VHH binders against Putative methanesulfonate monooxygenase ferredoxin reductase subunit (msmD). Designs and how they scored, part 25

Target 1, 366 residues: Putative methanesulfonate monooxygenase ferredoxin reductase subunit (msmD), of Methylosulfonomonas methylovora (q9x406)
Amino acid sequence: MTSLARADDLAAAPLARENCAVSVETKSGVFGFDCAPGETLLYAGLRHGLTLPHECATGTCGTCRARVMTGEVDVAWEEAPGAARFKRDKGDVLLCQTRAVGDCVLRVPAEVAAKPARHQIPAYRTGLMENIRRLTGDVISFEVALSAPMDFDAGQFVVVEAPGLEGARAYSMVNFTRSADRIELVVKRKPSGGFGDWLFGATAEGAKVKVFGPLGRATFHADEHKNLLMIAGGSGIAGMMSILASAAEADHFRTRKGYLFFGVRTLADGFYLQEFAQRVVEAQGNLEVTLALSHEDPAGADHPDHPGVKLASGMVHEVAGRAMAGRYDDLIAYVAGPPPMVDGALRTLITQGGLSPSAIRYDKFG
Short names: E, the ipSAE of ESMFold2; O, the ipSAE of OpenDDE; V2, 0.75 times the mean of E and O plus 0.25 times the DockQ between their complexes.

## First folded at step 10 (VHH; framework vhh_7aqx_2)

Design m6 (from n4 with S31E Y100F; at its last look DockQ between E and O 0.05; V2 from the best seeds 0.00; counts 0 for: pae E 19.2 > 2, placed apart)
Fold by OpenDDE, look of step 10:
Structure m6 (fold): chain B 366 residues (1-366), chain A 123 residues (1-123)
Amino acid sequence: as target 1 above (366 residues)
Amino acid sequence: QVQLQESGGGLVQAGGSLRLSCTTSGFTFSEYAFSWFRQAPGEEREFVGAISYSGGYTDYADSVKGRFTISRDNAKNTFYLQMNSLKTEDTAVYYCAASFGDYEWLPRQYDYWGQGTQVTVSS
């Protein structure tokens, strides 16, 4: 009975043996930081406090574009969607997918600060996967018990790396608390999604993961004293839950109004409905929650099991546009979901709502 | 009117290749992810593969990985399934499907479906 030698996962030897010195030329000046072996340039810069441009931090959005001026780098994911339009011959790279092989000089065509004004500096943490539960047929929530407390702003996300799975995944925090020792995340399952499948399996509970964050700029601040418009599709609702929690903690809806539109395919695809109902009650009439059904016509105006949650037929951005007609005053809009949905929502808000782009904060989740 | 029309199906010998096309109309092609499904007689419809709205990401069932490739042509409002190294177990009706924003886990979550095209792989 010859024990089939498990093919040793040849961990690709780190290209760099030592920390590399990185210099970044920006519109605001030149900054320097160290990059650890195997670490991406984006994460290295961010953990040093630089406000490097990014959105997804996982290779899809293209926001963390930089040009390598000097030095040798390694691109971990050459086929990353965010780099599809890059001029590789000129040294264009995604910071979130690029590792330093040696000392290097980068050019980032953005304003960059040495320290975030409002946000916490992201850091690496270890986490333990706990309380994995299915919310719907294709949506799972889980908690991560963090090795160290994390301060974050509502609307931010973390990047999670799981053992044996290639790549990092970005997930928005669902909860909100100061000095959080636990974060709640939501994952939408994909047919061949490695992380999703792993989560749906029996081995994820108790697993140790690597966490980097907090990340993201689509954040809520109660001191802005604005009405809230939230438009979410699918797992994009996660960040909105955090925002709602933060708003509730700040008693925001005592004096401000909130509008949440959550887009799902059918009624059965809805989740966090009880939480919505509770938030509506707590807000004493100043929070409206609408579940937008794109593939089903609701039988009534309200959710049958959750009074206070409204139902509407249509795409979420269209439903929001109709419902918000004439109500765009003194608000900040938050949009999160698939990129086409986000783009649609942005168009609606700008063209129909007359919102300034500066009043719209968004995350594109692919 | 929204239309998805499969073409390119037929009879092929094991080890052979076939290219399916799905031509679409009636919606903004660039905003949709596209998937291929297949259904063998007496079996449930199963996911074959998908391509993201941007075309920058593809996903495949384990059973077809390395053999099948999905691509899209936005100028033609058409996406494709290139099937190589076909096996008898690949015999099924193949369906193309469209979903707004992203491809989905559950068939019921897709916005539009084609009528299907028969693929038969003979030994």
Scores: ipSAE 0.714, ipTM 0.879, lowest interface PAE 0.8, mean pLDDT 92
Fold by ESMFold2, look of step 10:
Structure m6 (fold): chain B 366 residues (1-366), chain A 123 residues (1-123)
Amino acid sequence: as target 1 above (366 residues)
Amino acid sequence: QVQLQESGGGLVQAGGSLRLSCTTSGFTFSEYAFSWFRQAPGEEREFVGAISYSGGYTDYADSVKGRFTISRDNAKNTFYLQMNSLKTEDTAVYYCAASFGDYEWLPRQYDYWGQGTQVTVSS
């Protein structure tokens, strides 16, 4: 579940007892799929291979907007941030927060394809929690051993539901491999009774979780043959690790340049530094990695313990803007982090870099 | 258990000032960083600013930098947002949030939230 507080004042509609037939009218034609009892319309459509619009899949962004044309639906989170201008009395809903009560027809104001050639089709899986490790004082990595192999593109995420905890949370894969039997995820621990506290409990190792995915469109594909710019704040680094792994598998940096900017508060807050240093060595001068310190001036230009990782002071989007002047030739950008960082990075990329929106792929947390 | 409550919202003319308070209970105040977020109609909830658990560092969104000031009072378990030179685009519901040890930029990274207080800036 999201970290947002929600008023407990909603009357629930009757839930379906059997699968419901759903028809979606899109800019690309009409498609049908079955929606299981209690399943959201977004996940049902996605697992049937439809490229329904989404980004966060958790109710915050609004990208999964649809309008109910006929039939009854149940909206689980009416105050979701992504629906701030929508109410059920307008007919608009978020697919990720809406379940079918009976057969229904929806309008999705977007182009939608069915099972396009490079589309990774999401599925429900279970998994076992393994290899839970603290990376910093409050950053934890863990693996999920999947019930069935998953194909995913670098930059994608999954939604994980833990036993006894309300809500599902989205986590970008850190690893990359084809037909993955396990995925690696990273989370920042909070002192609440939520997922972070559960991860440190004696019962988390070996526990069963529900996983839905892969999800997300901010993906890396080596056959696009682009120079790479990666700008990440906080947990946004997870997808960049996956991109670096995929690029390494393809020998991408033999002929293309890469630039990674990772924003943390202080030097002690950095993680994955050994991995970054290794990737820089493997790229033989074609990958640059900079740790941007928002709350500390570094003593030198290089990390003292990880040669090849550079240091700079400032907010990560400002550090990237200064460093990337004149270096935007034939480039695609990946940006992940908090809204102010992503907004600042997008402005820099468009105004200083001259990048079209189609050359920028991003995940905006919140 | 844990409670955060905003107060001090209201209607103000552009160019005016307003002070928001966030009163807290149910945790050790001095161990928490605090942030303000805001949500305008039809928009996602956005980061406004934060103050570290020690009070030694503050961070602000570019849109409010130089106009807003965040402070904390450990004796009163209260966290403040002083808003000066208000603009009509500052109109939003303002939320306070708490994070153990360090502040975050994303709403979903916070477990403790207030109920929100409306700020309306008229021309």
Scores: ipSAE 0.000, ipTM 0.149, lowest interface PAE 19.2, mean pLDDT 82
ESMFold2 (binder alone), look of step 10: mean pLDDT 81; pTM 0.824

## First folded at step 12 (VHH; framework vhh_7aqx_2)

Design k1 (at its last look DockQ between E and O 0.63; V2 from the best seeds 0.00; counts 0 for: pae E 12.0 > 2)
Fold by OpenDDE, look of step 12:
Structure k1 (fold): chain B 366 residues (1-366), chain A 123 residues (1-123)
Amino acid sequence: as target 1 above (366 residues)
Amino acid sequence: QVQLQESGGGLVQAGGSLRLSCTTSGFTFSSYAFSWFRQAPGEEREFVGAISYSGGSTDYADSVKGRFTISRDNAKNTFYLQMNSLKTEDTAVYYCAASYYGDYWLPRQYDYWGQGTQVTVSS
């Protein structure tokens, strides 16, 4: 979830000098929290434990819609894609892109709780960038050493702010551990001046970053005792890696089955192949990993360098559909990747697989 | 048959503006991200800019940032490159390209390419 939030849109609107009192009217009642200067309303509410609706938390999805009833607010990103259909004249805003200038009253048309039932309350942390590693020509892995341990559920993401780079960017955790003092993230490099280029620079290693999280609801829970179907494209594989790690930790594949489909263009575009092979071995036959090649025909059924990783030709959602025919029993599906891929996968899972939408958890990237 | 066709190129004076169009056919327009590239004589093909599937996100080379704007019209299966404040160094053949996975960095990541249109900026 790379927010292309342009640095330049930080309109110098006078930010509040002090904390602002925010009141939120919801379907569940009225809640209150403080918003710090420069803090977005979403993050402020979330860190106080409110279950405000959100998905990307970076201005793209539109899920964190609210109406400003009273008070003055500042919108950090006026052209945010998630706000494209908003009636601005009525006071509609994205909570993730709006800051309080004074005390304000908001209306959120959703059920909201004072605290999450299952997930951790997100918080601010600082971190140090470490172990920046190129995985492919355009994919980079990096670690963040956190200032304080973070508990998170596999499948969640964090928002990272880097020095000199405008805007917050969302990245899914690749690893999974309780009380994590270090998280691994994956990013696709962009051709121009973005976070990706910075990661390749000499100044990225050891740089201090701001981290907010954990966020997201596309999470794995071993106590659900379901088989796992995972369909990923590109950097969407990050969350799936975390899920696999969590599943392994929980010994999930002792009694349940896992199916991972990873879509890439060519064999050369594949990454985490060794990790896949290891997970397959650990699962003792209960995990199947398939690399789907959309622009290359595999020479064989298995990856030549990584035994246990299967190869298939086609788009990942199509490959998954074919492979999973008749195998949709008692499973939760996780889908992450480019929007067209996700949409294709959803259609396949619902129409061909007969899965309930409630059994599908997904993230759209790009 | 998949087709990408550039149009709108030509001769323009420095400081002027030009709008390029890339009209597509033979594939689902909304399922692709799009980019513009350019190649000057004796130079390598270089990235100019890209637009996401929804059109909500764009990325530009530093050399054109603030001057060029990419947009798309899904109803017309066409996306555009608005070029303002043109410079002599902007002289090149401009190519449009389509990427299913939405990756922009490597030329090999693009599925389809146009034939190119000449843009010449005179002093």
Scores: ipSAE 0.320, ipTM 0.687, lowest interface PAE 2.1, mean pLDDT 90
Fold by ESMFold2, look of step 12:
Structure k1 (fold): chain B 366 residues (1-366), chain A 123 residues (1-123)
Amino acid sequence: as target 1 above (366 residues)
Amino acid sequence: QVQLQESGGGLVQAGGSLRLSCTTSGFTFSSYAFSWFRQAPGEEREFVGAISYSGGSTDYADSVKGRFTISRDNAKNTFYLQMNSLKTEDTAVYYCAASYYGDYWLPRQYDYWGQGTQVTVSS
């Protein structure tokens, strides 16, 4: 839309003023894409249809690791937790936290495909914040009415940027529908976390936000014909709601079994319980849902207000391990929650369940 | 048996500094998020600051931002609060707390609590 004087290019911040040509050397080939000014390398590659590695897309996990081979980049968050063990002197960066300064080449130590079948290509959208509701004292749900419809697979998430707040935040979709005009998200409030405080404030309803997605590779596909194991802690339950909705649309539980374990502190901290009970009824005995209570011994085996929901005492990954003993045949596992919970669940699935890494899909966050 | 124990409290003049420590045992330290809370007489416990599982993300109450720094040492199972530029309004009993699911904002969200250490800031 405009041109800049050369002196302004030299004197400006280190961020690029024009699109940069980026090349990524991967285990499966070399791919190129343009990266817009201020755009992260991860988002640029993803919106061009590349299946770049990522989990959190927000700097915490390290999965989007790459090495700068030539060219200069701008690292937005030097102290990002996902980069803590990187060889910085060798050019290691997080794609999700890195912007191009000029044309560059990076090495991505992963298999990457370009526009493969069934790949939902992320895009930038705007949206309106609507229907903000408290589910518990510290859990809020909200909807985003999207500027353009979004196709996504169950288990995927979006990154949301609120006006005037620093940083984007990742949220898994709760809903599932093809060509969605609206997405439902859930968040646990954090102290001074910005977005959580903003959601409780007077200005959030009706506000315009920026949305990028769909993102994430921990996706459910009914045509894989697998039994499902879902283990979630905290707001990690959001993606499981989406998976259950997609499974219901496909009538998946007519022939396959499902097991959902949802970890909370106490009975009062549970949410979506009516929805779970409904899904259990619809599945006619092929879906089991357990609320794992880490700080309460339940009075009985069933939730008092939602009989289709079972109760157990313990940490969610330990509850799942006990309940799933001998039940891992022909199964894909979905795990979402805080990194230590996810790590504990992964250990159980591999050692007790004998699952290969390809049968486990997960998101670490929190 | 899970234990959290605060230390390092005491009396300081306004403008001074203190460093609080929270030593932990009986659980896997790296599996928990940690927070500092404080409680003045007759008040409810109020959030001071928190640190993520990895130690890379911190949050602070507005009243302490820029003056207090939280850190953790997973090798020593210890969680710290460096308090600089202390004000008389910082006078309180300081508590450390741990949360498994990352619910670290409200007191009811914490799984384990320390016994507290008194900080008194004189004018």
Scores: ipSAE 0.000, ipTM 0.376, lowest interface PAE 12.0, mean pLDDT 83
ESMFold2 (binder alone), look of step 12: mean pLDDT 80; pTM 0.810

Design k2 (from m3 with E105Q; at its last look DockQ between E and O 0.01; V2 from the best seeds 0.00; counts 0 for: pae E 19.4 > 2, placed apart)
Fold by ESMFold2, look of step 12:
Structure k2 (fold): chain B 366 residues (1-366), chain A 124 residues (1-124)
Amino acid sequence: as target 1 above (366 residues)
Amino acid sequence: QVQLQESGGGLVQAGGSLRLSCTTSGFTFSSYAFSWFRQAPGEEREFVGAISYSGGSTDYADSVKGRFTISRDNAKNTFYLQMNSLKTEDTAVYYCAASYYGDYQWLPRQYDYWGQGTQVTVSS
């Protein structure tokens, strides 16, 4: 289930009454931090500068797995999808869904660093919802004016909790700027999506929200000097917008190639197309953007209203696989979207593209 | 460079009709949703009605529903408001507005471009 479906678990748990000392035993050493009452172990460790493993931070992926070695913890969402195969009798937990009851020691089966260079330290912030705009019939963008400036890398996300809705949801930043006093986010309305419904109801403007971040390790850094492949479906395009903005600021495409594939159902479902066309012009032949149409055969190779945006028929991962044949030199890939799309893209990149897992950065959204 | 210009306003007797036009230039008309807003003296700008970029979806304020009709003509880059059964409370400056994001909006802050306005005065 989603974090919105788990509101009762968060509200009902007996919690620590004072800060707890937490130790994590990792593949790269032992680290300690304080965990505040009601705070998840993941957020506590991350805000102390530890690179604890995570992808979704909302209970769905399982990447933040740890094992309680000593001490008692409180698991807020025992039925979380990411914990479906855990051995609870052996102390397996999700760090993002677990709080300390007292001092505890956990084993984290991952490499963990403390405050490595270029690591953005997450923090708690509040924010005000502003500039809510419909991009399509089911996609809305909005800004959050942050209570304190945030440094983040392109490709990172935040977790947002709305005041009238229980649960927290992860959203990738669309914008990129240093020391941001606001972030731009995008959401695709699901048939039963509480946060999306709230945004479309027009009562969200000016509302206060809780924000934690920046989060995520699928980040772009121009000084790595790589050709870029970006494959996105749904709201996964948000992080690609941030990557393109960062790349433009660094003049990355003066010497490197970029390829963006954005999957939508029909031509009318595309958004950010003007922005993509502008980025293609700025890149002077070194950036290619393709809108992959799963439910429509395009009349021509170029978008009729946004020249520079190419059109292709098919699922985005298949379109990318065909277009990228023989073009994987010195490349790093960013993939974001629904799990089936991400899985298909990963398979293509590894088997057909020959990319090592270290050259692929991805986010799965449910 | 982007321009929206209203026309067709004027003085009309209560119960009469007017047709407002919003002629546009400097952008791809078919990519925009459009709305009419109005502002009476001393009041805030009020939503009147909107049409999606495709023309397939319209919305109207309750105060004008059934009396006003919005349409668009992509060949002429023009957006229209047909006002029937006019009332004295319809007296206002009418503005056309455009939003890039592909669907209609209901608040003035959600629109990217605005016309200069045209006066509509309804006499009893």
Scores: ipSAE 0.000, ipTM 0.159, lowest interface PAE 19.4, mean pLDDT 83
Fold by OpenDDE, look of step 12:
Structure k2 (fold): chain B 366 residues (1-366), chain A 124 residues (1-124)
Amino acid sequence: as target 1 above (366 residues)
Amino acid sequence: QVQLQESGGGLVQAGGSLRLSCTTSGFTFSSYAFSWFRQAPGEEREFVGAISYSGGSTDYADSVKGRFTISRDNAKNTFYLQMNSLKTEDTAVYYCAASYYGDYQWLPRQYDYWGQGTQVTVSS
């Protein structure tokens, strides 16, 4: 009676695709790494420690552009927005959407290091979805209990894959702690469904997910000793929460100033207000938090339930621009949110604020 | 909308052959690994075989090795289970499944999408 391996016990032998050897030609030299079957070239390179260029790592931004010089590759998402301008006939691909079919040589037109100078090398982890809670009508918070502790810098994100859902989604950590066993993430529900809809469903609690990270370069470092300007919209606030937590831990606001502008449509769309109020108190006057309302006029200058939180009318980048007039001294700016908001903020900071692009760290989410 | 649809099932005599097809839509076919499972009455769903996203590797349950072959056609968004030398014990509902690579292991429990199944009956 040949024991039919029960589906549950079938540790199906990894469909033995052999690892592919990948060579990457960069401005800094040639690097090599192995790519596992089904693994994207970006993630493979990153987990090996290469500082390959990326932003979203999910096919949207186009930052992880490479050219396949030799070898065969498979593109998982041919219509990825980040690849819209690529010359596919010349072998242009998004590293985050491309898998090696065989050994291959890639060209990446960027400076690349064999190891990150400051950031942790990203890795694969599993996680359990826990403590799913609604923050607003369309924003949900959840925790992921990680299979292994993760060190990360405030402002970084992870990529999450859920069972039965196509594609990976990037989410910034909301919390900050060393050797985190749990990360808190936030997602805004989109009309198109997907991961957001799944989270709003009853089946997400306790679900096992895959996690890759930490990723991202829009990170906070207290040792830079700079004032902080933070401009966030929607789920972009997640990274800012992490930055605030890290800054608090470092007692950053003892000697430096912080300015947070959080853009929402209406007062009812605001969340983390209690946390903001707490951070403001803790900062002893050196942190200013403003909720920018784009579709509602505030009745007063302060939030009615959270007096430490200021209210303003307008788009968040406009509100920030007005409020920060003459206050752009010795600061690093963090910008996170929908692409149009980020672009608006960048323009404001550069043109009105006179900030150098090097002083602006940003993530485009949505 | 993601769809997996099995076809080709039916009644066949022992020693005969069947070819099952799984036609897919709603996702990038080339990005997924595919598997066949089967479930006999009163039994648990069991692994039959799988094919990698590239088609470069296949794996089979011991019970079907040498008799069954899995292939895929990316141009048609379809993958197949060729079943030869069928036995009465092969009688089951056969399911096709799709898995997006996550961890380096392909576990049946990690399959993302499933077909509705097709009945295969092998008569003595």
Scores: ipSAE 0.005, ipTM 0.269, lowest interface PAE 10.3, mean pLDDT 88
ESMFold2 (binder alone), look of step 12: mean pLDDT 80; pTM 0.813

